# VH-VL binders against q9fi13, part 6

Target 1, 266 residues: q9fi13
Amino acid sequence: ASLSPEVSPLLRAAHHTVDNYVKSGMIIGLGSGEASDFAIRYLGQQLGSGSLHNVVGVPMSARSASEAAKYGIPLEYYRDGVQIDFAFHDADAVEENTLIAVIGRRRSSQEDDYILKQKSIVKVADEAVFMIKEEQYKAGLEGSIPVLVQSLNWLAIAEEIDDLYLGDAEVWRRASVENEGPLGGDFPIVTSDGHNILDVIFTTPIRSLADLATSLDKIDGVVDHGLIIKTRCTVVIAEETVVRSVTLQTSALEGGVRTYGQTLQK
Key: E = the ipSAE of ESMFold2; O = the ipSAE of OpenDDE; V2 = 0.75 times the mean of E and O plus 0.25 times the DockQ between their complexes.

## First folded at step 10 (VH-VL; framework fv_lerdelimumab)

Design R1 (at its last look DockQ between E and O 0.01; V2 from the best seeds 0.00; counts 0 for: pae E 21.8 > 2, placed apart)
Fold by OpenDDE, look of step 10:
Structure R1 (fold): chain C 266 residues (1-266), chain A 122 residues (1-122), chain B 109 residues (1-109)
Amino acid sequence: as target 1 above (266 residues)
Amino acid sequence: EVQLVESGGGVVQPGRSLRLSCAASGFTFSSYGMHWVRQAPGKGLEWVAVISYDGSKKYYADSVKGRFTISRDNSKNTLYLQMDSLRAEDTAVYYCARDEPFYWGSGYFDYWGQGTLVTVSS
Amino acid sequence: SSELTQDPAVSVALGQTVRITCQGDSLRSYYASWYQQKPGQAPVLVIYGQNNRPSGIPDRFSGSSSGNTASLTITGAQAEDEADYYCNSYDSSGNHLYVFGGGTKLTVL
């Protein structure tokens, strides 16, 4: 396809992802976000042109489903127990070396309900790609980590998290309306599963996302979080003119000994 | 149909200059990075230079750095290679080649011109 | 700067399978692209990425990679496949650098 010379770096990442990882006959987890939109569109074009055939998409959100439908990609839904060969998704951030991805940072209220689905699809896929910009790939990440918690005792859970990361992070309950303060006001976001979402906002660099994930998982009432640890994961990094791929060595995550290593993917 | 047509080749003496052109058609030229690749007689392919779609980025092989200048005029759908201080070892068929769409990194050249011969001899 | 190495020549019987291999440090990080060149003609892209074929390239051509190697495989070689084959890879050790292998002359017997 011929597009304007002014292209988004994420467009390049998307094209790279499709060109290098998608094959005819695959069932593909369709991510959500700007890069995923580009990837879905490009995928549809490739199917339309005959460059690819017999590809089925499993959307991770209503957004991705809608986009896929627009571009004529056949869809199957995750709840049907579909096997997934490959998945791509936008990450909010990726930790350098470990390739642990952060997803679920506040984008829109419509996306809040899909955090768990996105995480599940990425994990179940044989191989996955996170698409990000260069600035989203670094060590010592800062910013918000979404944590899904039981709504019944959310405050107690929030307090526990706040105490655990005192001085390093603030805990905010996600509200349906912006600017409601840390408690989330009278109308907090409630997922379809009945969970609240706490944003643990780190103002200091996180030393280890893996440790953070482990610590969060130990807190009673925490359902899940927006940290994805995925074996057979590649991060596609869109730079100004170059797309770079970093692949996680599978041995680093499975062997109990966390040997974090990154390999640039061919 | 994508077409690339090189021109400007010829016989020159060492130390002289030559300017090659590559006329592009059949695609949105301004959306693609472009490359020069050369091949000495009976030898293999050698990458020479690349220029980004908007001309803002240029990179050269060490063998030609400081002597060759890659440029483009998107309004004319033309790629250029200014070759200064030519040497005998610069003798080759010079190809222009189109980069993959929108990005590079694992880079490939999907379309090539037929090449233009540059001969540097005393 | 990185180098890519290829065997200078290989042969294959008609209808048989041949693998042309490219080796280099850059291949640990980047995909290779493969080009076919027949005498007096410009190179033609035959494989890129993991295993992508441009339009018009027969499905008997395939690509693979392992470690610091990339391979072009022709399954069921045809007479018209006789040509020089070059691998290429990006290298970021310096500036943007695209490196070609030395080429492999394929003879179909």
Scores: ipSAE 0.006, ipTM 0.511, lowest interface PAE 10.1, mean pLDDT 87
Fold by ESMFold2, look of step 10:
Structure R1 (fold): chain C 266 residues (1-266), chain A 122 residues (1-122), chain B 109 residues (1-109)
Amino acid sequence: as target 1 above (266 residues)
Amino acid sequence: EVQLVESGGGVVQPGRSLRLSCAASGFTFSSYGMHWVRQAPGKGLEWVAVISYDGSKKYYADSVKGRFTISRDNSKNTLYLQMDSLRAEDTAVYYCARDEPFYWGSGYFDYWGQGTLVTVSS
Amino acid sequence: SSELTQDPAVSVALGQTVRITCQGDSLRSYYASWYQQKPGQAPVLVIYGQNNRPSGIPDRFSGSSSGNTASLTITGAQAEDEADYYCNSYDSSGNHLYVFGGGTKLTVL
């Protein structure tokens, strides 16, 4: 028994991303997530057919490395001084107009230790694409913002964040075991670098992700967080029947930045 | 310093089972993929199996698939190889080896244990 | 299944340069890693990626790759470099995810 495959909106977003942003000769940051898995598969097919050549992938996670290996993409591993022409990644959400992306919400052992590397690769790349579903592209985002903190001072850091957003967010230390409460129980997540992850869970709309990122960056003991501010990026939005893209580009024309919206019709 | 110490090797008859252990210390074991690699006496290296850092992915060489099971206990910093239905061709020194952190598919092994000898003989 | 082919033996005069080669279809897609093994000892990683050396490996060891061929080069060979050398590659299309070459015995004269 054969079934026709259902075409996922994220599959269309992934194909759009590879077709429009990947060129032969590039070193490409390979993101993690469902759309990234589709993009990696499609990139591998394009390399195998000869439609693309001399492309090397830099994986952002074990998941992206595994998927790239499955589809025969040559790999280079992230290190200081690496050149990355382009990167694509699944974002958990993107703030409308600013294109600030949220990563690290997926909360699985396969992804918890990669938040820093994912962010680093995206930021070092010349250009980036975030792939999301339509409902994750909006102003006034809610939900979790992961924050990596020094483990020794984690409670004081959590209290400082809680004070900043009292009434708007709850701060939970991410646990290795489900349902451990806001302190993370006896077995909190500790990354390979020795960091805890605080989930700052907004139950009211976040007015400005830029202001949030600035506030988090100023807290002693915050190592980094799941907010990515990228000067040159595009958000590829998977809608039910079409793919839409929104681009943020640094422009010297008006001494600022310009955002452009585009829609791909089927 | 990074240490990997294998144990559980010995002499066993064909068709029997053995369980190998690899005790890890000096690094965050749960961040690394782990491999078993074997070397028959007087022969070259042969990759046997890999397990991802969290244990969610396991892969085997065709020569051992269905007979060997790789596993890990991150709370005990220990890697295991359960070897069932052993054959004479499984006679080898078995090494545990560490992959690069968080890089599935890197294909290199930066630290190795001293190895444990498994002899399958009637 | 994929295979990595190495010459079984190579010799070099003390202080001279030697190249050990590794050839196979998987190397078109993946970089080789190189391991040194002395008698009675576990292998030691000496080169990974195209030309990365782990900490503690002398800079006389270098690597290169092109097409289906990877090479390990030792410049100014020392007596302690006498060992077996294995290449290894990832291979998602073969019967194994990781394949080793047959090994090359390096003799320093």
Scores: ipSAE 0.000, ipTM 0.377, lowest interface PAE 21.8, mean pLDDT 83
ESMFold2 (binder alone), look of step 10: mean pLDDT 90; pTM 0.935

Design R2 (at its last look DockQ between E and O 0.11; V2 from the best seeds 0.00; counts 0 for: pae E 10.1 > 2, placed apart)
Fold by ESMFold2, look of step 10:
Structure R2 (fold): chain C 266 residues (1-266), chain A 122 residues (1-122), chain B 109 residues (1-109)
Amino acid sequence: as target 1 above (266 residues)
Amino acid sequence: EVQLVESGGGVVQPGRSLRLSCAASGFTFSSYGMHWVRQAPGKGLEWVAVISYDGSKKYYADSVKGRFTISRDNSKNTLYLQMDSLRAEDTAVYYCARDEPFIWGSGYFDYWGQGTLVTVSS
Amino acid sequence: SSELTQDPAVSVALGQTVRITCQGDSLRSYYASWYQQKPGQAPVLVIYGQNNRPSGIPDRFSGSSSGNTASLTITGAQAEDEADYYCNSYDSSGNHLYVFGGGTKLTVL
């Protein structure tokens, strides 16, 4: 009849992730976001205590590099040929059953430069964990899907996407400040690589993130997008009083069959 | 570096009130549950109270329920213990402690303050 | 009237192994945590989550549990290990959300 003290659900998810997925000797992709910050802190504590040793971090962003430095985690820079054993990251949403993750929704303009790097590190890692709140795990996702586009013809690209999803989504060019209208105002976001970000804002449920990713990939001038399809991943779901996980495995070694597994703890 | 610093202890008469504070720094205070633990002179440790990260849930040991109120101000990174109707048996060193989660529903006190002495004597 | 029971005192010869025990019904459901307290100081966490050590705790400290009993083991005991040791457990069914044992005074001979 008595309840344990309540700590933040994301803090519990972060501890669960480090305790269950990080092993000594790993090279680990360090994600960005509130849960990733907690995981980085806890990983640093485990390294300082000697409970974990020989772990090296590969930061996904300036934020994750800063957090890792604060807690004394040795760092490697991401580049071609770096082997990453495991990565953890915050996601904005995850599609139920497929575990396709959405990243890069507007939270801070300082993170806009890192969408591609975050996606690249997650995809190259042998295994990945997305840490999310319960409400971010569902079928029929709505809301923004960020799409990186070449700046030169962004309007034509936006019109093509709008035509493809007429009645289901609006396409807005992301501005440096909020509420600048669908064209992005006088100061649209331009990433360090010279890309605009189009927010494809769904007001009706998206039936399949896989089909959406395929459609976006076919559009000339689309560089990439915020949908991550990862073969070996787990979603750690921070519920109010518990943490649970949902695991997806698909590999060529197993003949390409997707495998779904779930664990409930507590 | 995580720091917890208690203050507000002193000598009070039975039946009076006293408010303890615990100033927190070096961590995201608003994400952690916080505890008060006390130790009477020559005695062992006794858990007193806990408050959830957002302040929405509070639990008390039976020995203090109805007399003590735990609270927090997340904008000031401060934990409080309001102690009313004090009794001689409340004489103790009062520690604040951080709740560090592990696995499920299991909280551990990974950081402690140095304590503040409360003496209830007539 | 703690529901976690510890022996009040235990002795160990310098360099030898000692085990401090903690018994209670809550330990069937929840891991114990262990705290070291030296005179005039605040308690210090030495073992959590059964057998995890926080930063700065030497690897001679370890924990284990079986049934309703948790144990703190110190291998190669040193003079600095002389202290009071408390176990703690979560108890969702009792009058206390968290329960400490009565403490064990460890003497290093």
Scores: ipSAE 0.005, ipTM 0.546, lowest interface PAE 10.1, mean pLDDT 85
Fold by OpenDDE, look of step 10:
Structure R2 (fold): chain C 266 residues (1-266), chain A 122 residues (1-122), chain B 109 residues (1-109)
Amino acid sequence: as target 1 above (266 residues)
Amino acid sequence: EVQLVESGGGVVQPGRSLRLSCAASGFTFSSYGMHWVRQAPGKGLEWVAVISYDGSKKYYADSVKGRFTISRDNSKNTLYLQMDSLRAEDTAVYYCARDEPFIWGSGYFDYWGQGTLVTVSS
Amino acid sequence: SSELTQDPAVSVALGQTVRITCQGDSLRSYYASWYQQKPGQAPVLVIYGQNNRPSGIPDRFSGSSSGNTASLTITGAQAEDEADYYCNSYDSSGNHLYVFGGGTKLTVL
């Protein structure tokens, strides 16, 4: 319980992220979401106070770009070949142990067009942090997995996905209007690249996000999905009174990926 | 400008009671937790008590638990410390300090008063 | 329940760098805050969080943490930096306690 009015746990995660990972001179991927807003604001304050200097942001969305501009962070837009030292982003969920993140769950229509950009920036960054709440870090995740598909034959692709996960998930095409059925009505969401977005909604715990990602990648017409597998990734978990961090690192000796111990910080 | 001004200190005999006040100004008092910290002559800082912004939560150091009562009146922007059953070891300068409400990290004290001296002697 | 330990006294030559360290179990979970106190004055916050300086605190003051330790570093010590320095941390042992270190007297030579 706090001694002052309640503050979002994600604010704690944001401060932790900036304090522990951001250094002067860095090019930083600026994520999108509530925690990222806090991080961007805090980053701007640190630059203004002189605690940090010579930091450049690469925004992952219009939202992050707007916040960064508002707080005086110099921006560079994402392009092929850009070097990014560090990236932070809000995740919708993170699988325990593997630290595979789910992004792109439906929040606002404005964010739908940035799923691919967000993935690209996170993947190209030398190191990345996902910020989440405690309830978003679980084994056996449920809920929707966004899948970007070719719009021309979206129905056939949707049917194939539905068949693969029969009984475990429902497939819905995103609509631009509310209260549409699984087909997305007459006005489906179409990204700037011409893709539809299917939400594969799992009503049973997903056994492995890694396997799910692999299976989705094998389907013809699937462009990408909202699953991010990132080496040198840390998940910053905002709890009630502490921030917990879990780090994933690739081990050359073991030929695999391992998670490091949890660190608790206020 | 944030200001904290302690008052109520003085010389008292052991077993007696004393009430300290801290007048706050320059900020929204009702939005902040508040602390008492004391310092015996020639000694270090000792945390005494804390009260939440709305007064619903109170915590005390073991050394004063059951004897001291922290309270506040947000309508008067004032923090209080009721000290009962005073002992010689309670002799100290008593500071009121503001708890940081926004920036998460340390639960630190960002502003301090100048302190008021309490002397317990026979 | 938790305690923080500091060296009682350290010295630094004018213009040199000095590190004051605080050690305690609570520091494994929480950031330390640092306070400067000059004779006859109230304590002043100088560092909080990982490495945050309040407004008005010179940039020669910096903070760091590792394991169960937190450190205050003064890079380029000035004569006016001679003071007592206290670390503080939150203790979550059950009663939202705050604990101070014993304090370090810094002498600038």
Scores: ipSAE 0.039, ipTM 0.580, lowest interface PAE 3.8, mean pLDDT 89
ESMFold2 (binder alone), look of step 10: mean pLDDT 90; pTM 0.936

Design R3 (at its last look DockQ between E and O 0.04; V2 from the best seeds 0.00; counts 0 for: pae E 18.6 > 2, placed apart)
Fold by OpenDDE, look of step 10:
Structure R3 (fold): chain C 266 residues (1-266), chain A 122 residues (1-122), chain B 109 residues (1-109)
Amino acid sequence: as target 1 above (266 residues)
Amino acid sequence: EVQLVESGGGVVQPGRSLRLSCAASGFTFSSYGMHWVRQAPGKGLEWVAVISYDGSKKYYADSVKGRFTISRDNSKNTLYLQMDSLRAEDTAVYYCARDEPFEWGSGYFDYWGQGTLVTVSS
Amino acid sequence: SSELTQDPAVSVALGQTVRITCQGDSLRSYYASWYQQKPGQAPVLVIYGQNNRPSGIPDRFSGSSSGNTASLTITGAQAEDEADYYCNSYDSSGNHLYVFGGGTKLTVL
């Protein structure tokens, strides 16, 4: 659909995502965030108009479920073994070239419980799209990386992480109450699975998100983190007047990660 | 407040033409898909036609396809239905209805006009 | 084209609960919207999507769906709820049609 130039860039990204990747009959992972809201809305419109038919959504959060329900998209809830054809999601940041996405940065306490679910759905999907703004697509990313850890020994784990990235990052445990110190106070966030969330806040550019992911995975007590590595992945970047699409194709183990096709669409 | 006001209804003979208008106010008209829905006397609702927010897409019910034309003038906040080759079975109250922003929405109409009566009789 | 089927008439006692059901193949793929129409008036949207109420619609109105069916439920029917009720959905088998059910006349006793 032709959009007014005055519309949100993320709306354009959402429309681009649905128009290029969603087909009738698909089971779709429904992401969470502003762009995902737009995508869900547009998807509902396309179903209503008959441009698409027989699409089922798998929501990644309560937010996405609510939005999908509002716009009349049939839903199935995520379960083990589910087949998902396509998934879209808002990322907090994406690393250039590798297209590794960062998710789960603190926006609202309600989203904290869905980090693992979001990762799972994106990973199981045959193909995935991350929607972001231009400023979120960078080399040498800075900022917070969420890490889910066991609650019983969270402090020891936090100390280990802090030691690994001494001088480059600070480690903070998420608190349910605002203005708590790095320990998270008396009311730390605990996920439904019983995990704490540590924010590893980098004040220097991260050299490699892949290496960071590998390092975090080696630490005992780390359950998971907010880094998503997806081989069949496209990043849809909302720029001021255009949408840019960057696709990752994993070549055979010998060839490394290739970035294919930058498509500019007005 | 959202308002839709239909006009142009009346009594016409079979085979004649009639043009309906729907004046919209209280919202950004150019952002919404619009529909025509009709209701024969003592009968149920029947969807007639839809037009996208920018007028680029139009769809019709089979019962009116080839005879009716939906259009809009966003500068005048007005929806139109040109009805040609009218038949007795076209006799109905015609409603304009608003859909979701940016073309048509998810299969519902949130605001309706009060309707205008079209009577086709010899 | 896909059809939506409704019972032509149902009745409910004042303060009691009534369910109006719509059935059709299109409802397997799409949620229904529901419209209330009183005599001599235009239709009013009362439920859309999965149990969404527009502003101004009382909370006694609710929506549900199962299989090829959608239902409008009025919990604690009031006298003013006496009206015709229509379901609507997209008809995926047609040419971008929005299909209405035949309507259900609700009488409040």
Scores: ipSAE 0.006, ipTM 0.505, lowest interface PAE 9.6, mean pLDDT 88
Fold by ESMFold2, look of step 10:
Structure R3 (fold): chain C 266 residues (1-266), chain A 122 residues (1-122), chain B 109 residues (1-109)
Amino acid sequence: as target 1 above (266 residues)
Amino acid sequence: EVQLVESGGGVVQPGRSLRLSCAASGFTFSSYGMHWVRQAPGKGLEWVAVISYDGSKKYYADSVKGRFTISRDNSKNTLYLQMDSLRAEDTAVYYCARDEPFEWGSGYFDYWGQGTLVTVSS
Amino acid sequence: SSELTQDPAVSVALGQTVRITCQGDSLRSYYASWYQQKPGQAPVLVIYGQNNRPSGIPDRFSGSSSGNTASLTITGAQAEDEADYYCNSYDSSGNHLYVFGGGTKLTVL
């Protein structure tokens, strides 16, 4: 079987990403999601045609590994000491100007184990691209922010987060079965590492994802979260008929976030 | 209305060169990948070459690689095929064909020109 | 195999249904597109993706795929459907990015 070759904004974003950011000889972090599936397929086509050579993929998930194997991309699995030249990934949302990305919103139970790995690979890569639809790129983001927590003390951690964002967010423990309520019912998600996932669901615009990330990082028992701050990244935005990109320019301060909004025409 | 018009075909001797043009109108030419497809007299269709919307990527069938060069001038809405070292087997009607916007890996060509005949004969 | 195989000719009675078949390794991974060509004319896209028709193509044209095989089906064949039909697919094995089948001549009786 193959992915449908119909006109798709995310297919254009995926082709643009591979064409403009992948070079022969690279070790590439392979993301997870619809746009990443298209990018993996196209990368495999480029390797098969000889347009690219000596590319090795590092999959972010079982889904990414499966897609890469299907299309003949040689794989190396992530471990300490592997250098990653470039990574692409689907984001659920991206904050305008800062380019802070949200990953790990509820999609399927198979993705839940890989939130940490996806974030780790993106952060370790020299450069990264997030592929999104136009409506996912905006200021004042709302919706869920996934937070991985120690399962033993999850309720106390959830209460601390709820207190920080009282009136702005509701905290739900992610369940393996739909319609289970805020505590996650009888079957909450437990990752392979023994973590629960808390969905911090904002019903008002989030003023600063950077401040949110800082606040979450300081909570004892929070393992990590779905906010990615990446200094060398580009957001490839799939609009109805065109693809545009926005890059985060580096600064002399290195290690901080410097935002430059511009549209690149190609 | 989308229109593609090929020109530059003719009779040439083996080993000579010829340049084909395809004039585009009725759409935003600079947004589309473009192809050349040929058809030898009485034979089927054969894909020849593709160029990305911005001209940055070019790919060729093995039968023409190294001899043919695809190019485009987006300011003139024109696609080109430079054909060098022509052989008798290059005798065909040459069509330019449009792919979908910003993509050329989908495998469908929604508009075609009427073709221009190239005859390579001694 | 990077080639697409089509029967060289098929016939259909006016008003009846016909299937034109295209087989090849590339079709395991990619959908076929289908082109109609009448004598002395350029090809016209009739089906792309799994079963999409461009504007202006009659509803009697449909496409399907399974395994390494793609099919073009014409229900209620009309005299104007008499033409050559080509399938095309991306070539998963390399050097020829696109491959056309050899074509099928459809005769409407």
Scores: ipSAE 0.000, ipTM 0.399, lowest interface PAE 18.6, mean pLDDT 83
ESMFold2 (binder alone), look of step 10: mean pLDDT 90; pTM 0.934

